# Ledger of designs, part 11: VH-VL binders against q17rb8r558to768

Target 1, 211 residues: q17rb8r558to768
Amino acid sequence: TAELSHLTKNVPIFVCTMAYPTVPCPLHVFEPRYRLMIRRSIQTGTKQFGMCVSDTQNSFADYGCMLQIRNVHFLPDGRSVVDTVGGKRFRVLKRGMKDGYCTADIEYLEDVKVENEDEIKNLRELHDLVYSQACSWFQNLRDRFRSQILQHFGSMPEREENLQAAPNGPAWCWWLLAVLPVDPRYQLSVLSMKSLKERLTKIQHILTYFS

## First folded at step 2 (VH-VL)

Design z12 (framework fv_zigakibart)
Fold by ESMFold2-Fast, scan of step 2:
Structure z12 (fold): chain C 211 residues (1-211), chain A 126 residues (1-126), chain B 107 residues (1-107)
Amino acid sequence: as target 1 above (211 residues)
Amino acid sequence: QVQLVQSGAEVKKPGASVKVSCKASGYTFTEYYMHWVRQAPGQGLEWMGYINPYSGGTKYNEKFKGKATMTSDTSASTAYMELSSLRSDDTAVYYCARAPLYDSWSGTEYYYMDVWGQGTTVTVSS
Amino acid sequence: DIVMTQSPSTLSASVGDRVTITCKASQSISSWVAWYQQKPGKAPKLLISKASSLESGVPSRFSGSGSGTEFTLTISSLQPDDFATYFCQQYNSYPLTFGQGTKLEIK
C-alpha cells in the first residue's frame, strides 16, 4: 500500500498545474531546478513534492496538492519522465526558496465530517444526484474527448459506499474536477473547500451549465 | 471561412408556426454547440437555448419550453428552430450562434458565442 | 435568473476618448462574462470572453476586466468604427442572460 509522509516544513513546490487527490499527474521535467527537486525527493525517500498553479501576487497559489512519485525515468538528454498521483491537499502557510525552486510550509486539508443523521441522508441524496449528472455528462461527450480522458485520466471512479471514509471525500469528485473544462480559479476554489456538501453543490452547478 | 447562413425573412399570422434554418460551413458541424438568441425591435438580446449537433441534446430557456423546438441535420450541417403558436410579441430577429466546447485540455471554452448568423426577421401580424 | 445591469445605458464620446462601460451581475458569476458589439442591422460580434480574453481579430484598444459581480469593458482610444451598442453576457448559470445594452454615440 502507498504511505504518505507527514512532510509539512520546507516542502518543495513544483509551480505548474492543478493536482487533485487520487488523480494521475504525469510530468515531463526538463528544467534543471525541477530535475534537482525530483532527484532530492527520491534520494531522501519522501518521494513527494507539492504542486501549485502560479499566482500573480504570491508567485504560486495558497492551495495545492501533494504529488506522490510512482516512477521516474531519467533520460540521457537531461529530461525526466515522472509518473505521479495526487495525495493530500494543503494550504500554504509560508513561502520560501531553495536552489532555484519554491518551497513552502504547509497545513494539510481534510473535509469536515457531517455527524447529524438527517444531514448525512441529505448529503447522500445530493451525492447520488450529482454522480448521476456526472455520468450523463461523461457518456454524452463526443468519442474524441471521451477517448482522450480515458487515455490520460482513466475511467471515472465508482461511487463509494461511505462518502466520508476518505479525508478528501469521494475520488470521483476529483477525477471530474480534473477533466471538466473549468477555469483554474474555479478549480482552486473547489480544491480549498473543507465541506463535501459545498464541493458537490459547486460541481452540480457547473454540470448543470454544461448539460 | 467559418459562416452561419440563415433562412430568409418570414411574415406569419397569429397562431401559425415558423421554422428558421441555420446552415454551417467552414468547420466541423458536430464539434460546436448551436445557440439561438432573439432580439425584439429596439430591445436587447434574449437567450432561447442550444442544441448539441453531435448528440441531438438540447437545453431550453424555461420561457421557451413548449414554444420553441430545436433540431439539427448533421448530413446537411444545418440547425433548425421552430416556433409554434405565434403571437405578435414573437416579432423579432432570430439569430443562430455557435459556441466552442472542449477544444483542448485547457478546456476554458464555455458558452460565449464566437460566430453568429446574419439573423432571420420574423414578423407576426394580423 | 441572474440579472445583468449595464451602465450607462447611453454614452456620448469623441474620437480619441477613453471609454468605460460597466456591467453588474445580481449574484457572483466568477469571470464568466463575454462582451459583444452590435452595429445597426447586423448580428452581434464577440469582443471579449472570460471577462478579459480578447477575441482573435479584435483591436487591442478593447480590454475587459473584473470578477465576481462587477465587470468593465474599456476602449482606450475611441475610433469612428466603435460607435455601436455593447452587450455583456453571463455564462455562469442557466438561463444565459445579457445586459440591456449600452449605446455608444458620437458627441
Scores: ipSAE 0.000, ipTM 0.438, lowest interface PAE 14.0, mean pLDDT 86

## First folded at step 5 (VH-VL)

Design b01 (framework fv_romlusevimab)
Fold by ESMFold2-Fast, scan of step 5:
Structure b01 (fold): chain C 211 residues (1-211), chain A 122 residues (1-122), chain B 108 residues (1-108)
Amino acid sequence: as target 1 above (211 residues)
Amino acid sequence: QVQLVQSGSELKKPGASVKVSCKASGYTFTSYAMNWVRQAPGQGLEWMGWINTYTGNPTYAQGFTGRFVFSLDTSVSTASLQISSLKAEDTAVYYCARAEYDSSWYDWFDPWGQGTTVTVSS
Amino acid sequence: SYVLTQPPSVSVAPGKTARITCGGNNIGSDSVHWYQQKPGQAPVLVIYDDSDRPSGIPERFSGSNSGNTATLTISGVEAGDEADYYCQVWDSSSDHVVFGGGTKLTVL
């Protein structure tokens, strides 16, 4: 039901890696606690759980992304292959535990909409410039690395007509952040932003470094 | 567990060359710029330049073009500084220091290597 | 060329507050970072982005940056704080890192 799509309390958390809106996140799961967590998500009908990176002081980071379960294959060797896609971003409000895995009370994040027409024009100009830089970076990669990225993440999403149609901004920003060889601390910082302008500016700086 | 470990002290004669190495561990080497900083005896910190660990492109401060070469061996997470045609004025402690690529981040240095003393004397 | 000016020395009694300044033209528009260096040791980052502390640096260390002057403030000074202190900025116009000349803090 619609109520299940608004899960914000006692959300199960997989503590492992970065996840991003619209980006595929295939998981190979063999730990009993996480296999139980995934099975419960399927049985309850929510078919989603949170993903956070570890944190030395708080067990796991203050920001993460929901993963939507698309498919699950249970292998004879005890592994589970879980096909997921990133959904909504969230901020962690409270931490908990359940049967060996972490849980959290969360608040979903959305970008703050820009309404001033001059600001929207400047945002589109910045967007188009950064997108062109991203395309150039990707096309100039060695064939082997381009092939690996295409196989794992698919092609770079195309530019969107309306930059503010999606609550998390353009899909290509998240695809790019997933494929750039950047530290998870930086990725986490970008994930936590509620400003598309700030996110595009940060992505531009990182592309300049890797170009 | 993030650390930079530099090679040992060097005593050289004028006209010789020296190579100082800086081995990184505990982080993704190519995600952080490596800076070089010199400190002559009794003097302050002097920025020499940085090397982009992903592209391999070095940037040198004005006083450090020509005789000074920054290089990388990414397979062993090591940055190196080579000084050719050594002069007495090159006597100093040479530090490597990490900076991040983030726009506000990559202009501060943490951690620093322990330093390598290079002494040039006859 | 962009120059950062620090007083060569500052003296302070134990338990009092030390203030070390870093002067630069419109430095308030830059992010200022501060390093502590004890004799025979590598520098240690004590403040970054004007006022943020790295993990492990005591709350006694604080920073500010406005106009033409950045300031490192050390409250409740201890003998172990005796060191040379350097300010640093990234000069975006030249893509160069600039260090101040350093300030020797003496705790007497």
Scores: ipSAE 0.158, ipTM 0.672, lowest interface PAE 5.4, mean pLDDT 89

Design b02 (framework fv_romlusevimab)
Fold by ESMFold2-Fast, scan of step 5:
Structure b02 (fold): chain C 211 residues (1-211), chain A 122 residues (1-122), chain B 108 residues (1-108)
Amino acid sequence: as target 1 above (211 residues)
Amino acid sequence: QVQLVQSGSELKKPGASVKVSCKASGYTFTSYAMNWVRQAPGQGLEWMGWINTYTGNPTYAQGFTGRFVFSLDTSVSTASLQISSLKAEDTAVYYCARAEYYSSWYDWFDPWGQGTTVTVSS
Amino acid sequence: SYVLTQPPSVSVAPGKTARITCGGNNIGSKYVHWYQQKPGQAPVLVIYDDSDRPSGIPERFSGSNSGNTATLTISGVEAGDEADYYCQVWDSSSDHVVFGGGTKLTVL
C-alpha cells in the first residue's frame, strides 16, 4: 500500500543527533534543505521523519529513531523551532538523497517478547535492580548536571507494571540512555537491541562503569 | 579519526624508570577502558591489565604489580604506563588498546596504539 | 589460568583456504576475537565475537567457535595475508584477557 510504502521507503532523514522512543527532541531548523523536509512532512500529513547520527563511512548510522512532529513555531526570518518526540526505532536498509537531504529505506524494530514465566520473573528482578542503580546514579550527580538534565529531558519516567507492554520496552531506559555520558556507538548498540534483557544488562554495566 | 598515539622508543639502563604514554583522540576518552599489552622480542602478546578511564581504577595481571603503574590524565585524554627498576626482561614493545567495558559479552581491542619499544640494556 | 593453544605455523598456497585453530577448554561457551599482526606493526582486529567482521576487513575472513576449538578461516588467500594471527578471550570470572600463542601464516 501507499501508506506502508511512505512509512518505510524513501523516508527523509535528519542527520544530526541520537533520538530515542518516547524522549523529546526539540530541533532548531534553519538550513534550507531541512526547512523543505519539514514543510513536506507537514504538507503530506506524515508529520514524521527519521533521525540518525552522522557516520563518515556511510554518511549516517545504520540505526535511528523516527521523530514525530508535535508542534512547529515559524520565526520571521525563516527559521523554525520543531517540537518532536521519539517514536519507532529503525534499521537502515538503503540510503538515498532528495533535494539535498538524506533519505532511507528502513525496517522498524521492536523487542522480542519473553513468554516463559521464569524468564519473565528474572527479567523483572533485573529491571528493578537496574532501575534502582539508575535512580542512585542520577541522585548522586552534581547539582549542576542534574538540573541541566531535568531542564532538557524532564524527570526520569516511573517504572512500568508490564515491562513488555510497549514494543520498545520501558520508557525510563531510553530517558537514561539519552542522559548517560556514553559514546554514541554505545547508544547505537543499545538502540539496535531487540532484547530487553540485553538492553538492561548493558545499561547496568554502563552504570557500574560510571559508579 | 579514532586513534591511539603512543610516545617514542626508549633505551634505558637496568634500574632506571620509563613512562610510556598513550594519547587518545576521536572519541570520548572516559567511555572506554584502556588495556596494556606487552610483546617481548619474537614472542606473543601478553596482557598486562587495564585501567577504568572513568573511575581511574587500575587492574593488573599476575606478575605486573609493584613495578608497573597505570595512570591517567583525563584533561589531555592520555593513559600512561610507568615501569620502575627496569630489568632486561622488561625489553618489549608495549601497546595500549581500547576496549568496550560495558558489554556483558567478551570485548575486543580496537584500536591499538602503534606500540612503544622499550629496550633495557647495559 | 585459562590457556589458549594455537599451532605455531600454517602454510598455504595463494588462492587456497587457510584455517587457523584456537583450542581451549569449552571455548565454544566464550566469545573469541582474532587479530592480525604484520612485522613491525600493531595488531589489527579481523574478527570479533566469534564470527563478526569489523568494517574494512574483507569477506574472505570468517570465524567459527564450537566445543573446544575456534577457527579463523581465510579463503582465497593473498600474499598480503601473511602475518601472525592471535586469538583472544576475556575470562569474565577472573576479569582477565587471555591470548593464544600466535600462528605464523606463510603464503607460498
Scores: ipSAE 0.000, ipTM 0.494, lowest interface PAE 12.0, mean pLDDT 87

Design b03 (framework fv_romlusevimab)
Fold by ESMFold2-Fast, scan of step 5:
Structure b03 (fold): chain C 211 residues (1-211), chain A 122 residues (1-122), chain B 108 residues (1-108)
Amino acid sequence: as target 1 above (211 residues)
Amino acid sequence: QVQLVQSGSELKKPGASVKVSCKASGYTFTSYAMNWVRQAPGQGLEWMGWINTYTGNPTYAQGFTGRFVFSLDTSVSTASLQISSLKAEDTAVYYCARAEYSFSWYDWFDPWGQGTTVTVSS
Amino acid sequence: SYVLTQPPSVSVAPGKTARITCGGNNIGSDFVHWYQQKPGQAPVLVIYDDSDRPSGIPERFSGSNSGNTATLTISGVEAGDEADYYCQVWDSSSDHVVFGGGTKLTVL
């Protein structure tokens, strides 16, 4: 039995920033409500919670990403340093509250698999083209920006053999989306996509804009 | 508040040139493409093209090459449209419009400038 | 060249439902956006990504898109809805933004 399974009801939500599958998301937690949330996550054995960006109309966005707790240090001054990494994406079904922090009933998102052999071939060609464009864009960044990205997000992930093996698609797409200087609404839109082809196409357009 | 403010109406003679300006405020100018849309009297909306505010490179739709020039002054967050050798057929309202997402030129347009009327008559 | 076809005019009685169509080959595979333009004013976005409404647009405005036809639906039509309506898509094959010819909505 996995301790991470079946977490879809009354999921604790940290309302703060964008998070993406496989991408590191280190957090410095000061607020008592979130410190309590993190502690409960550890004590229940789930060791994960949802991350959503704030929303003016609905408190937090309709889409988000689960964060898996890798390490936690509770400091004497009441702060917590939480090392997390992005997991599954989700859509919010219902919103709630618990002891001052938000909760949600959620539905996990998975990319729709392409079955046709010709479409799979075209998808791989698009993937390889966009990956090469991403590598070129990153290598041509000023040294200062490149160093900052490496420090906070690590190196760009390598290409994957099977583009559709992971439910969220290739890891490098999410790493790139985290580092591209696009607005949070655009990032949220891409996070919500269920089509790897559409996601690669949108990323390609951003990279083309820089060229 | 994200806003686009265009220059005032122009009345020109055939053969003259005109420059329509579009001043942006409330967002990072170089992160969003600026599109240009024309509307002749009693006619529909016609996409003229866009300018990449990051690179400065313009892209023109078919029919808007040659006499039409998109340009930028990033120091004042302003995009401009210049029309040379004006013809009566150039009489129209000219709109600038921002594509909603950064680094996109093709998504929905919001906001729009209020429009600049250019009238070409003898 | 990709062309979006709209009826030039649609008439509707107050309180009834108006439907404005936007026809295009396989338009259901594209994302359609709709603009409202009142006389002497700039266009205003009323629907984006086929069916989503911007803040401030009443819920009586809705959209759909499938096959060869996208539709803007205005329920409980009010006199203030009288305007020209335009559909918009991005044609990936030509890398061009395309507008429909526009539909004049008249509220009788």
Scores: ipSAE 0.013, ipTM 0.574, lowest interface PAE 7.5, mean pLDDT 89

Design d01 (framework fv_romlusevimab)
Fold by ESMFold2-Fast, scan of step 5:
Structure d01 (fold): chain C 211 residues (1-211), chain A 122 residues (1-122), chain B 108 residues (1-108)
Amino acid sequence: as target 1 above (211 residues)
Amino acid sequence: QVQLVQSGSELKKPGASVKVSCKASGYTFTNYAMNWVRQAPGQGLEWMGWINTNTGNPTYAQGFTGRFVFSLDTSVSTASLQISSLKAEDTAVYYCARDIIGADYDDYFDYWGQGTTVTVSS
Amino acid sequence: SYVLTQPPSVSVAPGKTARITCGGNNIGSKSVHWYQQKPGQAPVLVIYYDSDRPSGIPERFSGSNSGNTATLTISGVEAGDEADYYCQVWDSSSDHYVFGGGTKLTVL
């Protein structure tokens, strides 16, 4: 049932960097606490854990993104290479600890669907405009930076015909947010949004600044 | 890590000009907007405007057009404020402060320079 | 243009809770940021986006923003909290950052 698919209590939290829906997040894990966390996620069959950025002493941000483990290589020198991809976004309700790593009780986030026909039309126009600005920004980057982005994040996702099919909106928005040279606190603010229109508007402001 | 270091205090006569500099370090200069804030003796903070460090385009608040000029030298990660035709009422501490994309979005100032005192007297 | 109103001064005893208000028309629809300024020093960001704390700012600092009033709350006030506090918003209608007039917090 849908209820069995929810991991919302005592979710293990990797406190490190930003993560985004659909965006790959490869990890090099050397700390014993996190190696244990990864191993447990695999053994229990969940194959997921939360990722949050650090923002205060012995604490982490109120919002994050679940990472789904795609593959793990345990190296002879004690390191682990973990291939993950971003899943659902979440809000932290309660913080805890387990065997040296952080845990949280969480609530998953989903975009609020727009149902009014005029608003859907305006949303599509905004989407198409911002997507074009994003393509222009990326193509006008210095060759060195463009090559580095392609190597680490892959190519920009194509436009989706149904903007509201996915609970987190179009994949290209998250790819772009991962590669734009903006402060992590701004990225966290955008991650926490439940409005695709608001997210597109904020991405547009960033693109306009760098254009 | 992130530092904004401003030039030293200035004592000027009315009619002179002054240039206050703000040198950034510890981050990519062109990825953050630079704002200027004035504080007259015993008064509150007053926003003067900002400059887009990527494009070089300045935006001035009402009351700070004409005599005030924002400029950049990106080769040394430095923003500057020049005040011409100085008046006694220009006596104040001038701060630089960074934000992420400038004054067309709902942003905040996360790092401030230490301030430069400009005194205009005869 | 847009105006933010703060009380000029607030006095509080050590260990008690101080509340500093920032009044503005529909301020609850804006994001409010708060700065602490000690004598002879540059302002320091203590709260951003209504209620978020930067790294290094104690948990006893909190914020809220609703309707026409934003509030900075400092619980368990310490002598070192004595300072001027300024609220700030971006006003999209005038394309201006706007600061409140400042509140002098005195810890007696």
Scores: ipSAE 0.080, ipTM 0.660, lowest interface PAE 6.5, mean pLDDT 88

Design d02 (framework fv_romlusevimab)
Fold by ESMFold2-Fast, scan of step 5:
Structure d02 (fold): chain C 211 residues (1-211), chain A 122 residues (1-122), chain B 108 residues (1-108)
Amino acid sequence: as target 1 above (211 residues)
Amino acid sequence: QVQLVQSGSELKKPGASVKVSCKASGYTFTNYAMNWVRQAPGQGLEWMGWINTNTGNPTYAQGFTGRFVFSLDTSVSTASLQISSLKAEDTAVYYCARDILGSTWDDYFDYWGQGTTVTVSS
Amino acid sequence: SYVLTQPPSVSVAPGKTARITCGGNNIGSKSVHWYQQKPGQAPVLVIYYDSDRPSGIPERFSGSNSGNTATLTISGVEAGDEADYYCQVWDSSSDHYVFGGGTKLTVL
């Protein structure tokens, strides 16, 4: 489709931080190039742009997440406060530039559904175990750190009955990945995964390290 | 920005103790595990073990139990290796190396200290 | 204990391709990382997760891993590539990192 084609070619890229499906990503924008980028996203009706971490050899990383603009507050000192939430994940196919900001041609990522009954049962068992470990980790955090998480990311999402209903898998996985204190390269590796089982396994390893 | 700076070379007699330090900067110290790697003169790399910088729990490879102690001082972002009852076969360059996530499977060492030469001679 | 086997030395002419192997039982099921060590220097990561390159490592360096053999490939070899190369894996059965014995690359 024309709209989908427009959202995959010459997509504006904000090079800054990690972003994840369903996770809030509030931005404070000062740079004229990014203010222009956001203004264009609003005026064209897409209300979306890509977010990637920087990469010294390639300008920005090969994987990222689309951010959906929820609200924009223009301040009298020239800065903008942009409320966004993570949308679809993507892989970068080609890199470009436009008026001082980066652009990319992208391919969206979706989890591959598990159809085998035994594998679905094992996936559910793994999911429930990892979710329990995540709840235990969060409950045992110091009050101050827990309060900061709640202010920035909200509360941890509850378990979903159908763990394969969403194309990116359960929301709590992404909330947890955003909050866990791990290297961005590891976060990027997990973001690029198209297997919920692989993602849960990696998250479990991280939780074991911090428990 | 990320740097691991190790203490200077040491010359010790058999039976003495030595403490090698590794000071980290440019990242949150407790979010990455620290590994120790030994290299005897003219030999290859030998993994000694790691320490979880968040919990302080060390894990030693077989052959490095007893005389070897991994420790931390998180207030100064420093990991240390102490070797007691030094033997001639402890003569080596000792490296600290940052593990991208610690005990997570298939991790790798993205930053290394410059190495500390420990020579044990009578 | 899990063992990684590397040839002790490999010689290559300038501009040609060097291939350094790392043998291990079912190593294709593990992730292999490669380090370069020049005389008097600390090791430097050149390949991680079988085939990924860190920032600053030339495209001439590539890796593969399948079956019982992982391979570090250096195309268009330059004199500055002369070094010892070590492969590394995490062995889940022992909870240990394992290094290969190292390969000395000589550019003749």
Scores: ipSAE 0.013, ipTM 0.593, lowest interface PAE 7.9, mean pLDDT 88

Design d03 (framework fv_romlusevimab)
Fold by ESMFold2-Fast, scan of step 5:
Structure d03 (fold): chain C 211 residues (1-211), chain A 122 residues (1-122), chain B 108 residues (1-108)
Amino acid sequence: as target 1 above (211 residues)
Amino acid sequence: QVQLVQSGSELKKPGASVKVSCKASGYTFTNYAMNWVRQAPGQGLEWMGWINTNTGNPTYAQGFTGRFVFSLDTSVSTASLQISSLKAEDTAVYYCARDIIGYTYDEYFDYWGQGTTVTVSS
Amino acid sequence: SYVLTQPPSVSVAPGKTARITCGGNNIGSKSVHWYQQKPGQAPVLVIYYDSDRPSGIPERFSGSNSGNTATLTISGVEAGDEADYYCQVWDSSSDHYVFGGGTKLTVL
């Protein structure tokens, strides 16, 4: 619990897929190195590790999201099913290795709070518009895709009254980004943003494309 | 251990009905979709559709609407395929296969039932 | 409806490399999965997501997918690899899984 707050050096990194704040990320773990990494996270009491997508030039991406382990099931065929949920976003400062898996020194990412009244008003208007577009997109989705989304990610989070209460902005933005059928490089770009306005604008562009 | 065990072979006359079952074990039944795949004698694999084991909602591929019904009995982790008004062209091996949840909507069938042979002959 | 094209048969000598192709329009933008089926048996997953191997599948099995062609490659072919091989994709346009017609691999 307390140890989780200062995990910024030699953070174990699972190089696999995109992860997002508040979003469930169930993992099917096949590789011995990652099973070792997860075992260590549980045994040390941190119960978290970083998740980054692969990068052709730097081994893994410069941005990622911490995953908090909720439960682990070991399957007879050597697979592990790890129930996780996304936590804080981070930027990679330094890359390393430990017993076959990657590690990183990281800096946690937070949205820059908007203080100006006119900007806050504009942000709220944009938020409400994009949320409505997201709801329409999801409700008009084919049953198979909607069922798979509900099974994997759960239902879309409801609107939050205070858009800047959470350091990463509204939970529904991350849920939506996780389920939209877009290129991982585009998703990574949005994950790295420190501006809720920029993030909502990019999400709106994606929704318009699929509408 | 994950297993999908199907019911035994069936020999039916045209116009009859058949019900093929697929009993799952070794995992949480409602976390995986169940797919049905047909293979006519000497032919390739043909996807028939799937059933959402959490909601019970079936989705049928084009050509498998009407006479084909997917159903569940969640209490015994069993999916079933019923074919009514059987025709000679329904003669095939019918497979169940589970659809694993991933990070995309492109998924794969990691476990298959052993197959149920349905022969329709007068 | 989306169509996957496989050669009906491929023959290979023991110890050599077999290559089984799966053709489809812009298939490189899709995730391709491969199944092995021996006579009288259910299919077995041998490659998923273009190139990943399930636990228990030998390193001799590998996959690739780019442009209009996905390929299953089996190096150091053994007699036990003789089987029918099927490629599979999800077609988002029709909301369907699509299988290739299958390729019979014969090890001479």
Scores: ipSAE 0.000, ipTM 0.452, lowest interface PAE 12.5, mean pLDDT 86

Design d04 (framework fv_romlusevimab)
Fold by ESMFold2-Fast, scan of step 5:
Structure d04 (fold): chain C 211 residues (1-211), chain A 122 residues (1-122), chain B 108 residues (1-108)
Amino acid sequence: as target 1 above (211 residues)
Amino acid sequence: QVQLVQSGSELKKPGASVKVSCKASGYTFTNYAMNWVRQAPGQGLEWMGWINTNTGNPTYAQGFTGRFVFSLDTSVSTASLQISSLKAEDTAVYYCARELIGWSYESYFDYWGQGTTVTVSS
Amino acid sequence: SYVLTQPPSVSVAPGKTARITCGGNNIGSKSVHWYQQKPGQAPVLVIYYDSDRPSGIPERFSGSNSGNTATLTISGVEAGDEADYYCQVWDSSSDHYVFGGGTKLTVL
């Protein structure tokens, strides 16, 4: 559609936190500029905007994730409560400004598909091993932290039969990355990866560290 | 078991370049960030920036852009700092330091190299 | 840019308690790490995340952080504790690590 075709140039960017494909990202928006940004996204029919963390060199990071607006409540006191979910990942090509909020020209990211049968088999084995490690890590977490995670992020997604069906790989990887207690710089590096094997390997190393 | 071993002291003339190396052992190199810290004679610690050992992407603190380059050779678990167009004010001890993953958006430097003294004089 | 302020020097008698402060705007909302540096040596982590202690660091070392001041406390001070001490925080606003200016601890 015409609206969607324009979502690569002058894309509005909310500079705040990490966002991941398929992961819910509920937002409380207080700042007038972001309320304007969200209202514009709704009025134009795109119902999407980019989310990036802050960056010292460039105001915000070179990689981020689109957020799709599911629901919004504009409160009389000037606040907005916005229910969003992560969509496509992107790389920032150019930075800009509009009415006090950041904008960017972007390029969407997709995982590179593995086609060799032996490599697919090895990928499945790595996936199953890392998923098992993730389940063990989560179940062995102290009750208070496990409850907090369930309340804010929900349950870990189930394993998918076809690891390469989605352009961003399995949903559980992104849920796990959102809940792992790691530095945002590591989260950014994993978000930027276009290889499911590299992403699973990095997640495995993080889980081993916290096991 | 964890060790960071840096290259030896360097004496250089203004305008020359120098490369300081930091060889890691006893852990998986790509699982931890490597930070660089400078200490001028009689002065405190100054953070220069870090390099992501998995992606190779460097981040430089203000004042360390341009002449300073962070790089990696993952095949030998080594991080390097190159300083070009050396100036007298670059005279300092340069440390590499490993950064652990933590529960917050920040971490700490648990292991440090022994330091490499770079002296710039004519 | 975020600034951490430390006293340049602190003197303490052997066996007494030394307190080294690190001042910063709302530093209590940040995690503070402390490093010990002896003459001619690399820094050594002595306290991380305000009050946690690495293995090998004596229980005499402790930390606290609230409001605008973080404090490194060394009880039963020994001659071997004589060193420069640096506090450190991550400043998310600038995406930088910030070190304090350092405090020279003298055991007299």
Scores: ipSAE 0.000, ipTM 0.432, lowest interface PAE 12.4, mean pLDDT 86

